VHH binders against Protein disulfide-isomerase A5 (PDIA5). Designs and how they scored, part 6

Target 1, 129 residues: Protein disulfide-isomerase A5 (PDIA5), of Homo sapiens (Human) (q14554r378to506)
Amino acid sequence: WMQNPEAPPPPEPTWEEQQTSVLHLVGDNFRETLKKKKHTLVMFYAPWCPHCKKVIPHFTATADAFKDDRKIACAAVDCVKDKNQDLCQQEAVKGYPTFHYYHYGKFAEKYDSDRTELGFTNYIRALRE
Short names: E, the ipSAE of ESMFold2; O, the ipSAE of OpenDDE; V2, 0.75 times the mean of E and O plus 0.25 times the DockQ between their complexes.

## First folded at step 1 (VHH)

Design w5 (framework vhh_7w1s_2)
Fold by ESMFold2-Fast, scan of step 1:
Structure w5 (fold): chain B 129 residues (1-129), chain A 121 residues (1-121)
Amino acid sequence: as target 1 above (129 residues)
Amino acid sequence: QLQLVESGGGLVQAGGSMRLSCAASGFTFSDYMGWHRQAPGKQRELVAKISSGSTAYDDSVKGRFTISRDNTKNTVYLQMNSLKVEDTAVYYCAAGWSEDLYVSPDEYDYWGQGTQVTVSS
């Protein structure tokens, strides 16, 4: 029990601060990291976006499901960070969340299906076939 | 998409030398690249592998073959010296992503079409 209950609580951990299998990427390491993975599904997001907040648990669960597969990654880029603005513009991100599939770091297609663990998992499994 | 194109194969006399080249296009360099070969009636086997600054060779080619790469050209080379009739095979270039330099052939992500090397007696 706190002695002063009116004191503000400590900030909630950001998605990047949570211990998950999601690869949190920035402009400086984005291209070199993606080149090392055969299949990467990337979520471009903004922390304040309500639609992004709803998807985060589903995307995290998907990343955790594929954590033992060396050829697959689920990655995220925070487009609100100053250091990521050039990257998000270069990747033609026009809204949040935006999902892109990259094959060895090369953009292959935009993912526009269901924003659920089932939707993401089915998509990634199809890529392995 | 990543494409691997081999060149430099052909017919050579036993005791001779040959240099194979493998040009990778479409992406920047993988964690490792290697040369594998398959002789008639035999399984495909590792010849040489290169990863960062490290190399690995099959015992049958140690001291005779040298693998190298040019990162600016994204090209891997296999220099083959003191060739033997037993070196006759189709040679394949392969690229992969792995922490282990001794990855099996089935674990490579990309393969070239292969180039024939024939060593006559």
Scores: ipSAE 0.000, ipTM 0.145, lowest interface PAE 15.8, mean pLDDT 81

Design w6 (framework vhh_7w1s_2)
Fold by ESMFold2-Fast, scan of step 1:
Structure w6 (fold): chain B 129 residues (1-129), chain A 120 residues (1-120)
Amino acid sequence: as target 1 above (129 residues)
Amino acid sequence: QLQLVESGGGLVQAGGSMRLSCAASGFTFSDYMGWHRQAPGKQRELVAKISSGSTAYDDSVKGRFTISRDNTKNTVYLQMNSLKVEDTAVYYCAKGYEYVTSGDYEFDYWGQGTQVTVSS
């Protein structure tokens, strides 16, 4: 009984468990899902990574800003999950977070600018001409 | 050991051009280098990044700003064209690295910043 007699608080919900406009993708549905969207910005991440944790609120806010635009998606892939390891290797993800822009499911470029809602939204707006 | 010395800031009229310089020491040719800016009331943002194989730009500066590196002088430049009032900010030169285990990109060394003021 060295532990607190009160039950510990439950762990924070994972990003996937949060009700957001971010489209959480896995290896099995990644290619087919991206082909259906004109523009997709994908965040490849690891849940334990501090830089990923800092970006998640900004990326989520970006996804929510574009939720009503049927041509735009903000998607995320958890590269630590066993089922996603092959996908993350195929997409040449060498670190977390990594951001890729896809045009109708085709890799177009790596996003290397500011990891803020403003940076992400400005980038997507430029694509949305 | 590591030093970043920024220069080239000042007052400029909208539509004008300005070149910022960052003299760096203790870096390799493959190191990531970037220019960030912070405007009053805004978060600091990465505006341009350069590594040995690539450059990247924030949407707000694409087509107007150019980042370049002179490896013989170990100097990174930001050429700013068609300046807008919205480009007014303190501009920071920074060296980045990737974490060995995660490969995440972080800027770990920052210059003191140089003020750029664009008047209409």
Scores: ipSAE 0.000, ipTM 0.074, lowest interface PAE 20.5, mean pLDDT 80

Design w7 (framework vhh_7w1s_2)
Fold by ESMFold2-Fast, scan of step 1:
Structure w7 (fold): chain B 129 residues (1-129), chain A 118 residues (1-118)
Amino acid sequence: as target 1 above (129 residues)
Amino acid sequence: QLQLVESGGGLVQAGGSMRLSCAASGFTFSDYMGWHRQAPGKQRELVAKISSGSTAYDDSVKGRFTISRDNTKNTVYLQMNSLKVEDTAVYYCARGYTWSGRYYFDYWGQGTQVTVSS
């Protein structure tokens, strides 16, 4: 069989390098940032993960839909970064993507519904009712 | 740093068995995982892979080696049976992914030595 153990060429611009309404968080600003928002849906991901790549456009569209709502944030944490490793372990992230809902910075529940813009949007809208 | 740590290597007699373990810290085995090996003076080769529960093997090890995973322990195993002297190599665990229709390995363990004596 065909083998390629070598690292790939640099990828297309990373999600963090794209200018979107997604709030990209790291371990040192995670807690303080979440406390400032009533509702935050956080996507814990790895850039290499195919399941994550399929969801990223949907999650980005969701973030953009709520960009003008002061009570809501859609945030992402890259669990491959060394600086975020402890955070992702502390938050009990067992696979990618993992979605957690936080209320004023306090973990409330894991989001396990459809990984589509419609699914995320419906979930967030229900939280505001 | 995300790490893959191999264990279970050592010296074994031809015809014997050995099980290698690969423990991950900081991430899960939800993606493509493989076991590679490199004999002295030879290029590294992929001998077994697992993705979404499906397994595949290089012809040199088919019927003798079995790759498996335990997602709850974040561990991948390589069960090696009917070992041959030519299986002597450093064995590496690697995490991979698919990108643009090709597969790549972005995280590698440090390797564990397996020596098979006649």
Scores: ipSAE 0.000, ipTM 0.123, lowest interface PAE 14.4, mean pLDDT 81

## First folded at step 2 (VHH)

Design a1 (from s5 with T105V; framework vhh_7sr4_2; at its last look DockQ between E and O 0.01; V2 from the best seeds 0.00; counts 0 for: pae E 12.0 > 2, placed apart)
Fold by ESMFold2, look of step 2:
Structure a1 (fold): chain B 129 residues (1-129), chain A 120 residues (1-120)
Amino acid sequence: as target 1 above (129 residues)
Amino acid sequence: EVKLVESGGGLVQPGGSLRLSCAASGFTFSDYAMGWYRQTPGKQRDLVADISSGGSTKYGDSVKGRFTISRDNTKNTVYLQMNSLKPEDTAVYYCATYEVSGEYVYFDSWGQGTQVTVSS
C-alpha cells in the first residue's frame, strides 16, 4: 500500500460553506453589516479549535431560531483567514471562541455565559425586552 | 524558533497499531499543552487527543479507548499510541502546542504532519 494524499474523496463543506442562518463575515464587511442590525452576537472562532467545534451546532441553531427577526443577527468570523487577522486584532480577540454583542454595530459587551442554544437564545430574548 | 517534528506514520492493516512521536524544541515544553489533530483530504482538522502540562488528557469521541496520548518532559516529546486501527483513522496527523485557559484555546504552533494509512 502507498500513501495517496493527492486523490482525496470529495470534501465536506465547511461551516461557512453550509447554507445556514449564520452570517459569515470578513474584515471588509464586518462594520457595515453590523450597523444594519439592532442586535448582533458575533462568534470569533478557529475551525479546528475543539471548543469552537462543540459550540458550532448550538450557535447555528440559535441563528435559525431568530432567522425571521430582521433586527437580529448571529454572525461568525474565522480568525484563521488572513483577511480577518486585522479585524480579530482590532476586536481584541485573544482566544477561541470569543463572543461579542454589538448594538447597531457598536461593541457593547463580551458574552461569557452558557455556550448552548438555550444560553444564547435566553440572552438574545433578554436584549429584545 | 518553535519546531515540532512528527514521526511514526505509515501503512498498517486494520486492527494494527502505530506509535506517533512529536519532538519539540524552541520553547519550555513542560509549560505547554500538546495535542494531536488529524485531517483527511478536503475536511477540517479534528481533535484526536490533547494533554495538559499537568498530564490531564482528552480524546475525540471516535478514538476513545483505542488511542492514548502521553508526554515525556525529559525528552520534549509527545506520543500517540494508536491501537485497533480502522480504515476511518486514515489521515495526516499533526502535532500542536497550545495554551488552554478555561474554554479558550491559544494556538502557538503546528508540525508538518505524518501520514497514517489503514488499508487492506
Scores: ipSAE 0.000, ipTM 0.251, lowest interface PAE 12.0, mean pLDDT 83
Fold by OpenDDE, look of step 2:
Structure a1 (fold): chain B 129 residues (1-129), chain A 120 residues (1-120)
Amino acid sequence: as target 1 above (129 residues)
Amino acid sequence: EVKLVESGGGLVQPGGSLRLSCAASGFTFSDYAMGWYRQTPGKQRDLVADISSGGSTKYGDSVKGRFTISRDNTKNTVYLQMNSLKPEDTAVYYCATYEVSGEYVYFDSWGQGTQVTVSS
C-alpha cells in the first residue's frame, strides 16, 4: 500500500530549449551564420554563471525587439559545451558573460557597457544609424 | 529614409489578374535589387520574385510562368504582374530592397504589405 513516490518535476528548460529570438550557435555554424547578418551581437556564456543568468532575460528581450530586422541578430554561444571550447578560445573569450559585436561575420569590437535590455537595444540601434 | 509603399492588392476570382506596384524612395533605386515576398499568418515569408539592378529575374517555383516582375528606374517602382491567380496565392505581399555584401544578400527594407485574396 505504499504509494510510489511522485516523480520529480521535469527540469526547467535550458535557455537553448526555450523558443526565443536568440540564435544559439555552435562551432560548426558560428561563422556561416554570422556572415548572413550585417549586425550580430553575440553573448558568450556559461549556464552556471550567476552573472550570465541575470543578463539572459535582458539579452533575450533585446533579441525579440529586433526579431523582425533581417540585418540584425542576437546570438549566444554556450562555452561550456565541449564542441564550443575551441570557438570560445578563438574568439578570445576570457570570462562570462562576454559580448562581441560582429559586422558581416567579422569581429568589430567587444561590448563592455550596460548589460540591460535598454543598454543592448541602444547599442544595436546606434549600429543601424 | 528608405520607404517602400505597395499598392494594387485586392480581391480577385480564381484565374484573374492583379498588378502590384511598389514605390520606392530614400535611396538610389537603380543600384539595388528589388523583390516581392508573400506571407500568410503563422507561416514564413517566401520569395515570389526578385529582380537585380541589372534586370535579372528569379521566381518562386509556384509562380513561374504566371507572375512577372519588372522595374521602372525612372519611376523608382517595381511591379508584379500576377496572372492566372489561384486561391493558394492568397497572402500579404511585401516589397523589399536588398543590400549585397560578398556572396550574401541582405534585406534592407520592407514595405507595409498589400493583401491579395483569391476567392470564388
Scores: ipSAE 0.005, ipTM 0.256, lowest interface PAE 9.9, mean pLDDT 91
ESMFold2 (binder alone), look of step 2: mean pLDDT 79; pTM 0.780

Design a2 (framework vhh_gocatamig_d2; at its last look DockQ between E and O 0.01; V2 from the best seeds 0.00; counts 0 for: pae E 11.2 > 2, unsure alone 64.99 < 65, placed apart)
Fold by ESMFold2-Fast, scan of step 5:
Structure a2 (fold): chain B 129 residues (1-129), chain A 120 residues (1-120)
Amino acid sequence: as target 1 above (129 residues)
Amino acid sequence: EVQLVESGGGLVQPGGSLTLSCAASGFTFSDYALAWYRQAPGKKRELVAGISSGGSTVYMDSVKGRFTISRDNAKNSVYLQMNSLRAEDTAVYYCATYEVSGEYTYFDSWGQGTLVTVSS
């Protein structure tokens, strides 16, 4: 196997390529998209980050829970993509994952609580009421 | 103490190739992710390529297909093979490692950099 290794497995779909309710944003559409939503929780991440990989299922489940609420979005930004690096720097992302809450496109606060579906959903529900 | 030492930079013509090396010490290399960044004068530092402890790779769009990142755990080294070099690739190239601290992953350590100049 060393000198004649098996071909590598095909690459798995990226989070952006998966069919989910998470809104995947890039630098070009970030600000315009956020201003159209009353409440947006944004996850800034890197695909290689272990902490990010653990949170992705929870964040995706949260997005799916709110998919039919027109006032709410759960969005993600891949900070490794070169077209997103300026955005992630402008938003002061210093580590991964970083979660920001935006109200009609305006930064309101960082989310630093429980990184579970329950934690995210409780936070978002509190914003509406 | 974590140390990263880059080498392999130099002057090359457009279309040429160059291999950068980063020798690491002071940590259990095989457990860490490594990356190559670059910074051109007057521009921000940007991620060029990254490689996880398990060998998964990521690349910025403008270098995908031209650059290849690899690692050799036995030699405690990470490499960046750069092909089809363009004037826009001219920059100081930095090796960096990631630390997991509490609930976050940070860039922990940087090398001093190695200059790559692509010019006729």
Scores: ipSAE 0.012, ipTM 0.295, lowest interface PAE 8.5, mean pLDDT 83
Fold by ESMFold2, look of step 2:
Structure a2 (fold): chain B 129 residues (1-129), chain A 120 residues (1-120)
Amino acid sequence: as target 1 above (129 residues)
Amino acid sequence: EVQLVESGGGLVQPGGSLTLSCAASGFTFSDYALAWYRQAPGKKRELVAGISSGGSTVYMDSVKGRFTISRDNAKNSVYLQMNSLRAEDTAVYYCATYEVSGEYTYFDSWGQGTLVTVSS
């Protein structure tokens, strides 16, 4: 039977590959995309980050909850990608995950509250009202 | 208390190879992601390659197919095999680990760096 039971498991699809309601942005399209939205909550992350991995399901569910509201976006930036390293520096991202709220593409505030679906959705609903 | 010591840098001709090593101490090595960063003179540090605690790897686009990151948990060491070196790879290379601060994970534990110079 198997001689190497600890062989690495097959690759799981990345968050970007899962085709969710989250907008996965890069440095080239970040500003243009955010300008078109009244409210955007952006998660800056690294794929290796344990805290990021715990939050991803909650942030994804939040994006799904608002998928039909064209004024709202939940977006993510992978700060490990070459294309995004300058952007993450420009946005003063010093750790992962970092959550920023943007109003029509302009930085408004850092989100530092609960990193759960309910925390995110309560925050976004308050902005909409 | 956390210590990271890089070695293996040097002068090499274009197309050559080097292996960088990083010896780590002062933390539970197997629980942490490790990364190699580089900084050319007058430029920002940039991520070159990373390896998770579970062995998953990530590379910047310009080094894919040329560089290989690996780890040896028994020796508390991470390695960067660099092949097909180019002048653009000239930089000080740093080994780094996550530091956990509150609810965030940061790369703010760094070694002293090892210089790689690719020149005829």
Scores: ipSAE 0.000, ipTM 0.315, lowest interface PAE 11.0, mean pLDDT 82
Fold by OpenDDE, look of step 2:
Structure a2 (fold): chain B 129 residues (1-129), chain A 120 residues (1-120)
Amino acid sequence: as target 1 above (129 residues)
Amino acid sequence: EVQLVESGGGLVQPGGSLTLSCAASGFTFSDYALAWYRQAPGKKRELVAGISSGGSTVYMDSVKGRFTISRDNAKNSVYLQMNSLRAEDTAVYYCATYEVSGEYTYFDSWGQGTLVTVSS
């Protein structure tokens, strides 16, 4: 009853493997990293998620826009990784993508608005004021 | 109604191989990502592997290089080839698909599962 399934395409470079200003966090360094930043916007995602794929370029661009601000960070958590699954559950991630804003490492609110570069950028700018 | 039916589970010795199958119905199969989850006794359900509608795959770290997720859109089926099985792979394996609510995707549809037992 074993059948020949469709062969998957060759793997593309992962988001984490790309050179961007996004901080890719894992369970071991998540809390410590967030505590060092006044404002952190975190994207919880799954690599195969179509909505995640759509937003990743906008989120990446946003991270780059604020790369020179030491008080601001854009971070991402791959919830598929073994060590991150518990983290994602602890952070109450129910769907993908989920965006959380942290203030010095403390959860402040869920970002549920415009998922474009402009949207993210405006949000972060407002946090600075 | 979304229906997912897993099969292929059984007893296997360490180092052995199994292929799990999931037959899906009730939705446009080719448009949706699919995943395999597993739940070991006394443990939480965990994501094992996922495959996008386009065929991109992702795996949890502990199964990389051993497990392969694939899909056959013509047969509305998703598969999990499991090689080099270990005792810690013992679990009930569930097939799941995305459901979209607004701009979020959730894995909240799955079958009854199929038991995989790895033991000498």
Scores: ipSAE 0.244, ipTM 0.625, lowest interface PAE 1.3, mean pLDDT 90
ESMFold2 (binder alone), look of step 2: mean pLDDT 78; pTM 0.775
ESMFold2, look of step 4: ipSAE 0.000; ipTM 0.308
ESMFold2 (binder alone), look of step 4: mean pLDDT 78; pTM 0.772
OpenDDE, look of step 4: ipSAE 0.008; ipTM 0.234

Design a3 (framework vhh_8h5u_2; at its last look DockQ between E and O 0.05; V2 from the best seeds 0.00; counts 0 for: pae E 14.6 > 2, unsure alone 61.1 < 65, placed apart)
Fold by ESMFold2, look of step 2:
Structure a3 (fold): chain B 129 residues (1-129), chain A 122 residues (1-122)
Amino acid sequence: as target 1 above (129 residues)
Amino acid sequence: EVQVVESGGGLVQPGGSLRLSCAASGFTFSDYSYAMGWYRQAPGNQHERVAIITSGGSTNYPDSVKGRFTISRDNAKNTGYLQMNSLKSEDTAVYYCATYEVSGEYTYFDSWGQGTQVTVSS
């Protein structure tokens, strides 16, 4: 019987609403979705966070670069949404943005390198070896 | 459970000032990691965030109000505030206080207040 606090409505033109190659996940579909992908890089974020705002274009471009590879996903979780509160706690997210790499849905490591399109794409290309 | 009540709205002339209050109940600002935000609803049913203050005291404002609005809190009175200076007719709206529970680096939205009307008119 978890208490879910009220949340404000999202801004009308949100990242989630922009029809990008990024998979926007929620607690209800996170595990099932990730299990279907060999490699998933997940960005846990808050929409108001300045560091997140700077990275969003880079992460979005990374998702687009791999959109034709069905085994790779770039996913995002908005930890401010009440539906995602338990997920972000379960994944031990302590700050924004946080990047986790999952292998077939299993947590493998935290990504702590360059938060640029090139940094993300080089990391993902190295995983495909 | 957690509730907030807005007050301090009213009719004010352009260029005037107004201070909104957000009285909290069901928790104490000093005992919890609550962030607070102010939102407004102009004609049309879309809310705009005009201020947020984190539990650590960091503030954020959109460009439309930056330099004119100041969010603050008074833990002794269990009350948050929005000081609005240099008011314009475009600031006419219903203003809402929202509280957000903060755990580490992430924020959860908890509740909206009932709103207070601000009208800027000659």
Scores: ipSAE 0.000, ipTM 0.113, lowest interface PAE 14.6, mean pLDDT 78
Fold by OpenDDE, look of step 2:
Structure a3 (fold): chain B 129 residues (1-129), chain A 122 residues (1-122)
Amino acid sequence: as target 1 above (129 residues)
Amino acid sequence: EVQVVESGGGLVQPGGSLRLSCAASGFTFSDYSYAMGWYRQAPGNQHERVAIITSGGSTNYPDSVKGRFTISRDNAKNTGYLQMNSLKSEDTAVYYCATYEVSGEYTYFDSWGQGTQVTVSS
């Protein structure tokens, strides 16, 4: 938050519009998508959240690092969207960003540690073991 | 668990004033390098930050509210405030208080409450 958050956003595509390995999920496909993956790390976020903006590159890089493993997924849920309000409440999201680990679609634990690419990557690798 | 509760919203006429309050629990402003901000969302619009204050007391406002809105905090009461003067119809929105929490070398999360409705109408 040291940077000026009032700076106008660059004319760049939103995170959801970018071509990354992050699965952008909504209420309609959240459960079904998670069930298909052995390990899913989900980022619940708000686009206007400064801390979310800071973490997004790290999370995106992590998703790309595991893109070739079909059993692993990194997903994101925009909690600001009206259609995701119920979902975020159901998942007990109280702040942004929030990271949840799901095992075959079932909530396992909240990730509350190093929110860098290295941190996320180490965590996911540990899950694989 | 961190919790924020906004209050003080209501119906006012153009040119009127309101003072919003943000009561925080589960943490104290004095224990962290906090920043807190006020956001608003009008129907069909994105969230807009209307004020921010750092732990050091620095404030920032967008041009849309500069000179009319004032953010402050009371550490003893663990409460943030938004004084809104010279209100306009364009200020009609749900207002949220957001707290930025730093833990160690990392910023972890922003917390916000259910919001409080502000309606400016003649």
Scores: ipSAE 0.007, ipTM 0.252, lowest interface PAE 9.2, mean pLDDT 87
ESMFold2 (binder alone), look of step 2: mean pLDDT 75; pTM 0.750

Design a4 (framework vhh_7n9e_1; at its last look DockQ between E and O 0.02; V2 from the best seeds 0.00; counts 0 for: pae E 8.0 > 2, placed apart)
Fold by OpenDDE, look of step 2:
Structure a4 (fold): chain B 129 residues (1-129), chain A 121 residues (1-121)
Amino acid sequence: as target 1 above (129 residues)
Amino acid sequence: DVQLVESGGGLVQAGGSLRLSCAASGFTFSSYAMYWGRQAPGKGREWVSGISGSGGSTAYASSVKGRFTISRDNAKNTLYLQMNNLKPEDTALYYCATYEVSGEYTYFDSWGQGTQVTVSS
């Protein structure tokens, strides 16, 4: 087993190319972007990952639900990309998908609960309260 | 224990062809997608191609599309990579790898020692 493995991407269009409300972050802008948001839920993923594929629609829907709240962001990091490997390692991503909650860019906790739209939405709503 | 043994590499001139093989053991080969990766000198690892367990789905890096073909023989527990129209930039250590699902997470499991492909100008 290894952390942050490389694998082939899914058929196009990729998740990043689908123009959703999900912020697709890379090593260069990860910290900067997170600092600007009070609450950010980040999905660390590999495009080829079966579990990631199952969750992506739910996460995307969640991002869309909160798209008008400027204090909240749903972000994703493709850990397969070369430029993101160090980032994913730094964030202690060991498997896919991994969900981290950040408060103004600072890691708060790992989200390890219901990986559905309802689950994500409930979690984010609770953060706002 | 999962074992992967790559072979078929060598020295070839630009425009030439090679066919890599990966012999797999220690797991139900047909149940898992497989992929080829490579690491060029001074560069990080990069994925090259992937194939589903059944072989019905394939994917390729943009840099090798149209030139490389991934396939598998599940009866022989073997993964293949046909490399045509090779370029110097294809020079790298090539390795095959598996992934494994553990609980709700997917991890890469293992890769072999690799087989060296060198393409001269």
Scores: ipSAE 0.015, ipTM 0.256, lowest interface PAE 7.2, mean pLDDT 88
Fold by ESMFold2, look of step 2:
Formats: C-alpha cells, sequence, structure tokens
Structure a4 (fold): chain B 129 residues (1-129), chain A 121 residues (1-121)
C-alpha cells in the first residue's frame, strides 16, 4: 500500500522493533523457544516503566556479548501486551523488571543481583562452568 | 533492484560537521519514508533519524536532536544527514534504510553498506 507522503515518519523504534540480539518472546512461543536453550535469562518488563528503561541498554549489551553462543539466550517479554498477560501471570511476575533464569525451559531461579551489563554477564558466565 | 549507497563520511574533530548522502535507485524514492541508522563498534544498530516521503515530517533520536538534520531531494533521489557539533560518541558506521513492518516486527528491510564517521578529540 502506497504511503501518504505527508504522513509523519515512524517514531523511534521500540526495543522490540530494534534489531538486537535480544529474543523478544510472546506467550505462544515462550516455552518452546526456551526449551531449546541451555541457559536463558528472561527480562519481564513494561515499556513505560522507568526502571525497565534504565536496564534495557545493559540487558541489550549482555545479549550482544553472548550472540555467538547458540546455547545461551537473553530474552524479553513485554507484559503489557494482551498476548503475554497469561504468561506473565503464570510466571508470577509481580513487578517490573523481573529477571528469571531458565534451564532448558524450566524455571530455575530469580535473578536478584546487579542490573548492569557486568552483573548479567558475570552471572551467565558462571552458569557455563 | 533496490540500491542505497552512502557517502560523505570521514575523520573529523569533535565539534566539527559532516554531511552524509544516500543515493537511492531501484524504487520510487518519493513514495517511501527513509531513515539513517548507525552501528558503533561492538554495539547493535541504532536508529538515528527518519523523514517522510515528501520530506515534510522528520523525527530524531534524543541523542542527536538539535545537532543533526535529515533532509531529502526527491528530484535527485538522494537522502541527506547534516551532522553538526559532532561528538566522539557519534563515531559509527552510518547507513540509510527503508522501513517495512512484518508480523515479526522487522524494522529495516533494505539498507546500504554504510559510510564510516570517526570523531576524534
Amino acid sequence: as target 1 above (129 residues)
Amino acid sequence: DVQLVESGGGLVQAGGSLRLSCAASGFTFSSYAMYWGRQAPGKGREWVSGISGSGGSTAYASSVKGRFTISRDNAKNTLYLQMNNLKPEDTALYYCATYEVSGEYTYFDSWGQGTQVTVSS
């Protein structure tokens, strides 16, 4: 369909619309996708949340650091989306951001340490040992 | 076939200016919104600025607002980025792109090979 030439340009892309190493998941593909990864760190978030916005650059950089390791994924779930409401309730997400570690798709523990690139990266490196 | 060719990059001192060009062919240029993106070493791609097909509407990333100006010349099928008051943080490979949305939310569907901008102290 032809664009209206006077229409405003698309706004700055959302995190999900950016082409990063972060896997953006939805309820329909969450379990199946995570089962195929030995280690997945998942960020459950809301796009409007100030705490989430501060962490997004750190989490994105972490995903990039492990992009060449096919056994590791850094994933994100937007809990505001209707398709993800049941998933976020099922995973007992009480606030944003929430970080869960999954081993071959099974919940293993909540990540409660530093919400920085170094914190995430050190955690994931320790999982490989 | 769609081709996008960037030019105008180079080495400049902090506080300096550069003007990037993007020559477009293989599609009806004036019918599409266009974008500049950039990729710094070791980082993912970052959206910089966008412009409507007519050139009447523009948008900018907060990090470049007030310093960069996007424009286009539809008669010459050329997109421009005027970059003023450059900072070392602006060092990156700059590329022009088009936009298409799919069910998987793909952001950039076609882009050029890029032109390097290096900003030194």
Scores: ipSAE 0.014, ipTM 0.290, lowest interface PAE 8.0, mean pLDDT 83
ESMFold2 (binder alone), look of step 2: mean pLDDT 81; pTM 0.812

